# Designs tried in a protein design chat: VHH binders against TBC1 domain family member whacked (wkd). Part 17

Target 1, 363 residues: TBC1 domain family member whacked (wkd), of Drosophila melanogaster (Fruit fly) (q9vgl8)
Amino acid sequence: MATAPRSLDTISLCSTVSSCPDRNGFYGGFQRTDKPKEPLSKAQIIAREKKWLYMIDNWSIYMSKNYKKIRDRCRKGIPKSVRPKAWFYLSGAYLLKKKNPNVYNELLEKPGNPTTIEEIKKDKHRQFPFHEMFLDEQKVGQIELFNVLKAYSIYNPKVGFCQAQAPIAAFLLMHLPAEDAFWVFVSVCDVYLQDYFIPGLEVIQNDAGILEGLLKKTCPPVYRHLQKHKVEPLLYMTDWFLCAMTRTLPWETLLRVWDCFLAEGIRVIFKVALVIIGASLSRHKVRKTCTGLCETLAVLRSPEEHIVEEEFIINNMMRLNLRVEDFQIEHTRQKARRAKQKAQQEAESSGSGNGHRRNMPTL
Key: E = the ipSAE of ESMFold2; O = the ipSAE of OpenDDE; V2 = 0.75 times the mean of E and O plus 0.25 times the DockQ between their complexes.

## First folded at step 7 (VHH; framework vhh_7nfr_2)

Design t5 (from s23 with F103Y L104F; at its last look DockQ between E and O 0.20; V2 from the best seeds 0.00; counts 0 for: pae E 19.1 > 2, placed apart)
Fold by ESMFold2, look of step 7:
Structure t5 (fold): chain B 363 residues (1-363), chain A 120 residues (1-120)
Amino acid sequence: as target 1 above (363 residues)
Amino acid sequence: QVQLQESGGGLVQPGGSLRLSCAASGFTFSEYWMSWVRQAPGEGREWVSSISGSGGSTYYADSVKGRFTIARDNVKNTLYLLMDSLKSDDTAVYYCAKDSEYYFGDFDYWGQGTQVTVSS
């Protein structure tokens, strides 16, 4: 049995629960909050709900003619009462469901790959273990989680099941009925996070390079610190991106980030990551205490509470001076780097390589 | 339940070599980053090396770069550390470590460790 130094602290925290759930359904864990925060009046909330319902009733017109309005309203935050329906429309799941009547139920009737089903069963009990929907195997949430993940594995056998998908599916089930959650999940996995979950995880490696390049532009002192201690982005960003922040952010921040993410795509995840990295290491006194790789990773993996609060994250991601072109430039740089690496690997296989850096596959 | 079992430690002379192995079970090995971490007596834990789930990316601490090689065999669910040119400063208990569930957080599972001793 493995001895886990963080697991001792995590096990103690996970054992601490309340008999009463918070307003979001949590009995414990880092996403629970007992602090009531109501920054808007009831009248303001109702006004926003009316605007959202009108926009949903006229969705195709807004998407085609006034997308900026949709984006701006997402950035303000979607009212809790309309958020599930808004996410259903933002993701395009409403079209997927309409185009595919009965497909979810048909997938549930098919036998899954036995190895995949065993893996899903092993992982489902770990999702949000302090949330009222997922407390144990007899709760409907765990049953629905299994069903959604099984259906997806049959729907997209190229991916099958990746463990990082389970928290995304569980998160959606907290907001949507199972079939609706399934179609949002399909959209997120196949469009928003396209090819992230294909075995080999090549796309996340490219996105790690993009993140590094964007950090160099947005916060050079932090970039230099990470380079000095050889803190490569994959060491801290992989779970952030693969799980779409569902295991990283406090609940209210996570909801706001997803409001933006479903409107604007993966660039939101990049921007949230840049805010966390920059704010966590921007102060010189913090970098001074980070004398090596492990100390730096610890800061990035446990950011200060104020950094991950909703208004801090949302306001600072909008303040980043990053345009679509900046992402395209970095994407192009990473494609060129990958092509150079493939050419070097082929040259070394033919015995003509004279590379500066090689993969060392020796055992 | 996650289980990690290290082996291959022992007593070596300076300049010698050892190969450490870590047998993994209870999780989908190929989806997780794996690491080696060491702890000398009276010192804190020091990260040594990490390897991506596919094995395509490897990272090394400056203190071991060029001397140590991390590798994995995803068919056998085994992590390796080949240690060459060993120095007295390499004396430590070496732990195999799994990253957190879903590639999120710190290392959450460790092996029992294997002792490496480099004597003068």
Scores: ipSAE 0.000, ipTM 0.172, lowest interface PAE 19.1, mean pLDDT 82
Fold by OpenDDE, look of step 7:
Structure t5 (fold): chain B 363 residues (1-363), chain A 120 residues (1-120)
Amino acid sequence: as target 1 above (363 residues)
Amino acid sequence: QVQLQESGGGLVQPGGSLRLSCAASGFTFSEYWMSWVRQAPGEGREWVSSISGSGGSTYYADSVKGRFTIARDNVKNTLYLLMDSLKSDDTAVYYCAKDSEYYFGDFDYWGQGTQVTVSS
């Protein structure tokens, strides 16, 4: 009597698709939220909006003399009504647009690389499929997503197109008109995530070392656990970093993280990653249950809901006693490490060439 | 149904080379990242290498960097691992793994594995 193999109940995460979108436009998926946002009072919102509008009207002065105030306001969260404009200014996209009048429209008229165009077409439908803007190919979101990605691929032919860029572009299109989204996207890809999308991903490999070094500093028990089980940062960080958390974080958390990210740069992504890793594996009981690579990765890739909650992420991110200098130190350390490794490899490759010339006997 | 079948394992001397292959079926091979993972006796699984769907991006564990080369043939639906300068510490069962998404590091399917033994 051969005992029938227990059907692994595919927990079909039947993402219950609602007939109505949430407040953010999601019909389903993990970024849908039915939780009421504890609203600031209308008066508080208006007051914050006014402050942001005033800053934007005086942006050059604030950026030069009062950047701390901008940063602090970003950390508090940008009001929904002014967030698009704020992101446009924070990213420097307003300057890019001003310097490059009509360039976006010109790029739209260009044919682009046929291979890249095909790649974009294949990937555009995968971006936020539960969001009202991206439900189908006829939706304005998918059309504009194609346009922005195509335009960028022509604008920066060194990068062309990387799949990880698509969720970023889509996310920006949810907030900004297409041209404005394009320029913010340019800034994000060419400045904030510089060289992340170049073939070979060398920069992210370096950043993997940085993340590991910072983790060693901030969460030594977790670092040791990851080392013990040979869980390299590239195995879990790529989805976070390449897409700037757009596919990882709940929507409200993502918005707050991006408010900070655009103000403070890639360091915010590092801090968020450190919070997630640290919190997910901080409990000894959890580490004990993670007996290997797969179990550990499962925990990191599916963080508990409370860990990725807006207040949890922001509060713990702010508690990370990581200075700019800490990043610089770790960057330098990783650069030195890589240089040493390269030198060793070159030495080994050169040494293997001299051994076989020995003994052809002169008969 | 997704199927992954490893081959090319065997006994090799230290300093030797092996080429592993993984035949893939049941999915659009070129759309997914593929990975090699190994498990030494008495140890946990260790990530070895990953390659993007197009083959344009490759990643390696520090332990194998410079010695191993991951490659793929999308026409043949085959993943490869070229292993040079093999060491005793490379002795393990090597598994081919499919990533669940178009992104790096989410393994949803595994092969049966192929044994690699590095022994003098």
Scores: ipSAE 0.345, ipTM 0.721, lowest interface PAE 1.5, mean pLDDT 89
ESMFold2 (binder alone), look of step 7: mean pLDDT 85; pTM 0.856

## First folded at step 8 (VHH; framework vhh_7nfr_2)

Design u1 (from s23 with S100Y E101S Y102E F103Y L104F; at its last look DockQ between E and O 0.02; V2 from the best seeds 0.00; counts 0 for: pae E 16.0 > 2, placed apart)
Fold by OpenDDE, look of step 8:
Structure u1 (fold): chain B 363 residues (1-363), chain A 120 residues (1-120)
Amino acid sequence: as target 1 above (363 residues)
Amino acid sequence: QVQLQESGGGLVQPGGSLRLSCAASGFTFSEYWMSWVRQAPGEGREWVSSISGSGGSTYYADSVKGRFTIARDNVKNTLYLLMDSLKSDDTAVYYCAKDYSEYFGDFDYWGQGTQVTVSS
């Protein structure tokens, strides 16, 4: 009787549900925050907003001739008031929507795959249950979440629905109208996280190798520790990558990471992961207390609060000094390794077929 | 002993072309990935291009993609870099590097380098 893996659902978030939501709409959970954000001056906010609005109005020019400026402004954080519009443009969703007028509405009217629909219904209530938009099935958030996920499943039948997509869609719906959220979601799933949600997780397996290679480069002591205890990246990175950190990071950190993610791509997720891994296990004392797989995973899956803090993540992410070429090198290295392994497996499978024609003795 | 010797560097005008060569000895050349790496004045080493042992796979940094071509002659134990449409930013010492393993990106041996200067 194989004991069914206890659903990760019972994180007894004994987090005291407040009667009032925080500034971000959370009544509870790990993403609720009562910490005051050191506010930029009103003048600074307005100045930043104006700059973003101007960039958006001239988006094609900025993207073609001054991408560095866009990137740098994303790294500084996008003002709350312009973030939805900025994400819509950064992701290329504005072009998708423009090229596909009324497609979202058409998708809403289409019958989806009954099995997929049932899966979406079962999963939608698990997404941000402490956020005001998703508290119950009657809330607009859950309705729109169902609609976006259903629409996508029909739009891209190759993927259909993956549970890891749900938190991403929900996160987008917190910031964007449903149709805009849908097109950003399409961009994220089909471009930023291309093939992540295909059955078999091959892309994630490849990215696991990349992450490991980059870790070896950026933090050799931590890499050696993980190797010693056979802590494979897939054991801890899956939720980080498949959900684009939406279930892992505090809210303010998540927003800043997504500002960068939409501007710079999947490399941002790698960098964030490297910062978390490196910082969590950087101290020799911590590694010494992690005497095996389970202890090490516990540390990685529950990073200390200061490690996942907004400024800590962003500052250390920038300090990693990883270039695009570093990712390309590791990507190619991992691809070559997998090709060799596959060839070896094929050779072994072909060689085992010739052995059993031995000699039945003619009695 | 592994030896790598670069040649073909020099002064070239912007938009010009140059061909670098690296003579390899002391190992089975065809079994290893080979790479070109460059270092500009005051900057760190930058990966430029890599080629598989068989020559069947080639990879390029984005900065040189479409302009540079890596090639090898396994009979002559020689690595090549054809550089077209050279820019001032391509000014660097170019090194031939042997990969430590059958995969590129981990280098164990380097040549002495050859200077490439792109100047008007």
Scores: ipSAE 0.014, ipTM 0.313, lowest interface PAE 8.5, mean pLDDT 87
Fold by ESMFold2, look of step 8:
Formats: structure tokens, sequence, C-alpha cells
Structure u1 (fold): chain B 363 residues (1-363), chain A 120 residues (1-120)
């Protein structure tokens, strides 16, 4: 131990743990806040809760005939008291649970793959380590997290377990009972983030290319800066997308983004990413100080507090004029690039069976 | 080099009208969101209004909605704020601000401001 830290007080202040939790259950970490939040009036809260409960009671009608109302109310923010039930319905988990009675309990009774079980045991300790629900190994939170991840690994053996899934499962358990959280987790992993967690992580590479193309359209000077300094999207976006922002955003912003995400799908994650990238590097003064790869990544990985604030993210996400067609155009471009690269790879590997494999360019 | 020059401020009685202009140069004006922000004496800066590069989308703060109109002329590279039914609370220095792009709201360049005073 040759080098002392700059200051024990400075290090302690950066990772301070409080003696009591904040309003969201955090004892420390970047998602803890001591800042007051002025609530809506009592009448406004009750009115919004009543509208949501009525909509939930008539869910199939709203989903089929008035989806715009659901979406608009999600964008406004779901009241805290009804948010767990709203997420259960938005994700389609209510249908999954109805169609699969007793399946979660049956999965819990199975032993699971021993290698996968060991990986889950290692990773569950790391999830929200400063949150009251996950502090104690012997408490229900850690047990439920293990159970949900184990059950999923048996439910979808093509995936098994990917470390990025643990923060998603933990996040859902903070809001929902274990079986309900499991079915929302299944929906998120298998529908919203379809094929993201298959070993090899090939789908995230395609989405990195889509993000880059959308950045070129929405923020040309920032796009050019990233190209100039060889800052490839996977270097900054991988955790954002695989964990669905659960490790990236302040708590209140995260809740609002998920309100939109469960209603509108992966395009919300793309839009939040574009807001963070654009706002962090939009000023020419900032780009001038980012003289290379490392300096540019540091800015993207530590965005200014105002950029990740609740209203900034939600308002700017909605002000992005990106149509479904814009995403489809980029998806088609990436599909063509992948097909071209695969054909080149096949041509190179058709020679001697023991030939050296080329370094492939980033897609 | 981006330059923004505001004009059209002055002294007006309550209920009066003013038209602010902002001449823009040094960038492709039609590609960027433009905004008006104001700063009253002793107050922080307050967002007033924003308009997309094409002019197709406009947004207003609640304090000015229905009274102010943002507009742009992409031929003349000029941003406007048409202010009607002015109140004493509208007294401020008004700044023209360039957003980064049509799709993001982040003010990276500001004008020098024009004074609007609403007094009886």
Amino acid sequence: as target 1 above (363 residues)
Amino acid sequence: QVQLQESGGGLVQPGGSLRLSCAASGFTFSEYWMSWVRQAPGEGREWVSSISGSGGSTYYADSVKGRFTIARDNVKNTLYLLMDSLKSDDTAVYYCAKDYSEYFGDFDYWGQGTQVTVSS
C-alpha cells in the first residue's frame, strides 16, 4: 500500500453513507438525494390516481382504442402510488401471469444450471448496494433477487444469465412483488430488449450503429467530434442500453424514463441517449477541451447534473423530432452493413482452414 | 463564428406591444432551434419561447402563453418575438439564444440582449 489517497475525507465524502435512507430507500450512492421534492397538491394527486385506476380497470379497451391516452399519461408521469400496477399492465405482464399460472413457483423448485447459479450469486451482491432492500444477504430482497434471476435462467435457457440483467431485476423488485416482478422482467428481457442478452451480444452492436446514425442526423457537430476522435458508440452506450438506464440515471429521472419506456419501447432509450450525448458535447467550448478519446469518454460518462435532471431529459426527449421511419431507415442501413460484412468475412474464411482472422471494423 | 444581435426593445406602457428581432450569422440558421430567454432585475434567467429550425414547432413558457409569438424568417436569418399585452412583470433584458440543433434544447450561443421596460 505505497500511495495514500488524496484525502480520506475527500474519498469518504464522495462515497458517503448516511445513517438513514432518503425518501427512496437509499443510504448512499449517486441515486440518493437529500434535495426536497415539492409534491403536487393533494387534489392533483388524487385526480391523477383516479384517472389511472379507471384506465387500468378498462385496460384492454384503452390499449386497443385509445393508446394515445395511455402514452400521454405515461409522459406526464405515473403517480407513485399506482406506478407498480401501471408497470405491470404496461409491460403486458398481467397477460403473461394469467396465461402461466404456477409457472414461477415451478421454476423456483428446479435446481438450475450450477455454473449459472454461481454467477448469479456473485452478481446479486453488487445491485444497488446502498439501497435498504439489498443491504442484508439474509433479507427478502436478496433472496427474491436470486429467485427471479434463477427462475429466468431456467425459463429462457438460450440466454441463461447475463450480468446486465441483474440491475433490471433488482429495480423491478423495488416496486413489485416477486412473481409480478418476474413476469415484468420476462417481458422486458424477451420483448422490449429482445435478443439483447444472447451470448455474444450481437444485437447491442447493431443498435450502437443505429444510435450513431441517429446522432449524425440530430447532432452533426457532436457526431463529427466523436468520429474525429474514434469514440465508438459501444464505449459509452453499452451499459445504458443493456441495463435500460437503471445504473445511469438519477432515481426520479429513471422512474420517469421507465414510465415512457414501458409504454413506447426501446426508442425511448435511444432518445434519452441522444439527449445525453448531444447536451454533453453540444458546446464548442466543451468539444475543444476534449482533445482525444479519453477526455471525450469522461464527459459522456459523467454528464453534468442538469443534463440528467428529470424535466430536462423528459422535455428534450419529447422535442426530438424522430419518427418511426427514421429508426427504420437506420435499422435497414445497419442490416445492409451487417450483410456486407458477413459476406466479406465468409470470403476471407473460405481460404485455408487455419488462416489468421482479420481485425474487423466496428459496425 | 456565431453572432446573434438583438434589437427592438424599449419603454412601453402596460398593455402595449413590441417586436423584438435577432439577426443571426455564422451558422446555417434554418438547421437550429432558436430561443428567447429573459432576465428581470434581481432574478435568474427565465426561458420564454423556442422555435424549431423549420418554424414548424413552437413552445412557450406559461407566463407568456397567448401573449407572445415566436417566429423566424429563414431567408433573412432573423428570429422574432412579437410581444402583446405587456405587463410590468415582463420588464427584463431579452436574449436571443441558439440551441444546438433542431432536435435538442441546449443554449450554446447568446446575444448581448435588448432591454424591455414596461412602466406606467
Scores: ipSAE 0.000, ipTM 0.145, lowest interface PAE 16.0, mean pLDDT 82
ESMFold2 (binder alone), look of step 8: mean pLDDT 82; pTM 0.839

Design u2 (from s23 with E101Y Y102E F103Y L104F; at its last look DockQ between E and O 0.01; V2 from the best seeds 0.00; counts 0 for: pae O 14.9 > 2, placed apart)
Fold by OpenDDE, look of step 8:
Structure u2 (fold): chain B 363 residues (1-363), chain A 120 residues (1-120)
Amino acid sequence: as target 1 above (363 residues)
Amino acid sequence: QVQLQESGGGLVQPGGSLRLSCAASGFTFSEYWMSWVRQAPGEGREWVSSISGSGGSTYYADSVKGRFTIARDNVKNTLYLLMDSLKSDDTAVYYCAKDSYEYFGDFDYWGQGTQVTVSS
């Protein structure tokens, strides 16, 4: 009588579904927070808002002449009141919308691929089920989510639909009107996460190598631990990168990370990943308890609360002191590695064909 | 060092066509978005078109949509702009620009530009 392996009880953290949403619209789940945000003074908030509004009104000038100021203000966090507009500009979505008038509405009228439509329908209810916008199918959020994903699948038929896109689209819809969210989504998928959603995952495989190389540089003890236990980056990074941390980070942290991500690009996701990995496994005691692949993955997939806290992530991300050149070096190394592997595979495939025509002796 | 060199500009009559080229060197060309930007006399720089690293995604300004086609040859490290149905308003210096990937529409390197004049 082989005792059926106890189903890893998804510790249903019975996040007590509250009758009232939190300040961000969550009734439950890991992204619900009852922690008071350390209040900037009202005066400070207003001052920051005014600065952002001024920058947005003069966006072309600031982007061309003073990008550093934009970047630095993103790193400090964008005020809630101006965040939607700021994201719309940071992502270049304002240009896309301007250049493509009525395209979104035209896409909504198109039927789309029936298979893709069914896939979207299956996945839309899984996105932020504890948020007020997505509680049920009748909510505006789910309707708009379907529309944005459908529209994108038609807009970019090479990608179509990937499940990992759904949380990104839902996240954007929490902040932006549907059409604006669509164009930010287009920018994110086609520019920031270019080719991530194409079948074959070639880009993410390359980025896995980059992440590993950067980890070797920034946290050698952790790198050695992962190598020892054969913990490949693709086993833990996929959700982080494909979903742009939307399923991984607490809400306030996620917002702050996205402020930076839209300003500075995919490098922010790498830096956040490095902070999570490094901090989760930095303690020798923790590494000693991780005696294999499964234990190590459990630690990485469920980081301690303090590691994913907003200030912890941002401060440590800034301390990594990784330059653009560091990423370029690792990128070049990974390309060379892949080229070598491909050449070896081709050589092995060509060598196996010549062996068996040995001449049966004519008797 | 990153280098961008535009060519193919010239004088053309209204309704005519031109093909601009931009030779790129000093970086992995296929990994970056590339753009065309133009500047008319006395005006600011105007974005014209962008193309993804793979060439799979293209974007156009409304002013040129349906008339201009952006393309790239990653083997030759060359960016192209095919301009059809040219108008007097298309008269400008056309610049090739490399996207920085810091944000959409940010450029970190520019060519010297090529003059396009549309005149009867």
Scores: ipSAE 0.000, ipTM 0.235, lowest interface PAE 14.9, mean pLDDT 87
Fold by ESMFold2, look of step 8:
Structure u2 (fold): chain B 363 residues (1-363), chain A 120 residues (1-120)
Amino acid sequence: as target 1 above (363 residues)
Amino acid sequence: QVQLQESGGGLVQPGGSLRLSCAASGFTFSEYWMSWVRQAPGEGREWVSSISGSGGSTYYADSVKGRFTIARDNVKNTLYLLMDSLKSDDTAVYYCAKDSYEYFGDFDYWGQGTQVTVSS
């Protein structure tokens, strides 16, 4: 199954679980797999691990003078044994931790906002409910998840806690010790997804517009279909972006996407989204069956398994006809839209306040 | 059994205001995102607005931004849509929809709708 469940409850958990976890720790759910991973040879794995360990030992030099090699190696996939350490370095968390000795432990000693603490407690039980780390309150994973989310809410009170952050924190804890996971989490929330979680969630609304504009360039027939049926991008992309795909992709694809995401930033999430949207609706026969809003959303939320497979996603996101400049053009367009909205708002307020009619703003 | 019942629709002049209500039962109302969706005569359904379970996050379609306000009362299990500066294009049946805990736009359950008509 390629889609995340819309709601999980105890009955759903009980009806679809195995007695033994898979190689990734899942007892059930769409991210569980019993299929073996197609292996690289032992020699290939060792060679890649050696290159990664050398690169990590010389990290500042590679980041400043040979970033393209880091990016290219992330695109190939980070070996499982090295991935946690690679993510710690890619995110810049190693610098954050170095600059902030004892800060995580100090944050844990603070009481936190009582309302925020209540929201965290309610939400943490829903994260990866089929995974061994998060099955019940006595598991270390649930304790660490609470601690990371509480610490962050105190660390950045402008955000506090957003429910979409819980799956990100839980995902990082599956790979990293708690304090390291905390600093990667801080980097993801405050740098990679900058301002996404500020109450009001205005940044994701702007990024929805950017995604729509990029879709017009990459797959015009799909763009036209979505426009015809008034399928606003917020309806399908919000969870994808706020949770950084952690609830959307099959496990192995998710790991590969995050290898790229931590190297290249939010543009990876945009590209993965464009691949899913384009591939899901590219066939005219499929668009004909999508006669309205709900039918179209159903297709986007249940993409065919081959579309979300690891190599399909990675290869197709690299083949998109998009340059960095294309993202800047759309960002500028959304900035102009905000300025236009502000000018219209000021004209309406001034007209109401003084009784004189005012012209609407012009482009 | 999830039940959603809209009310508060009616006939208004352009520039007028209405408040729609949606009484919810059969689920823990405060835990779920809720949405308003409308359907104009002879047209498909159009998403209007969504609100998080706590009420802390709201989203609006471009066509209603700045004119409509979504709100909820988790004590009364009631969803609201406050509509100002109504236009003829706002004429539609307005539906209340239940979404998931995690995100909006799921539209798992629908009410019967309430008619809003904006005409001179």
Scores: ipSAE 0.437, ipTM 0.807, lowest interface PAE 3.3, mean pLDDT 85
ESMFold2 (binder alone), look of step 8: mean pLDDT 84; pTM 0.851

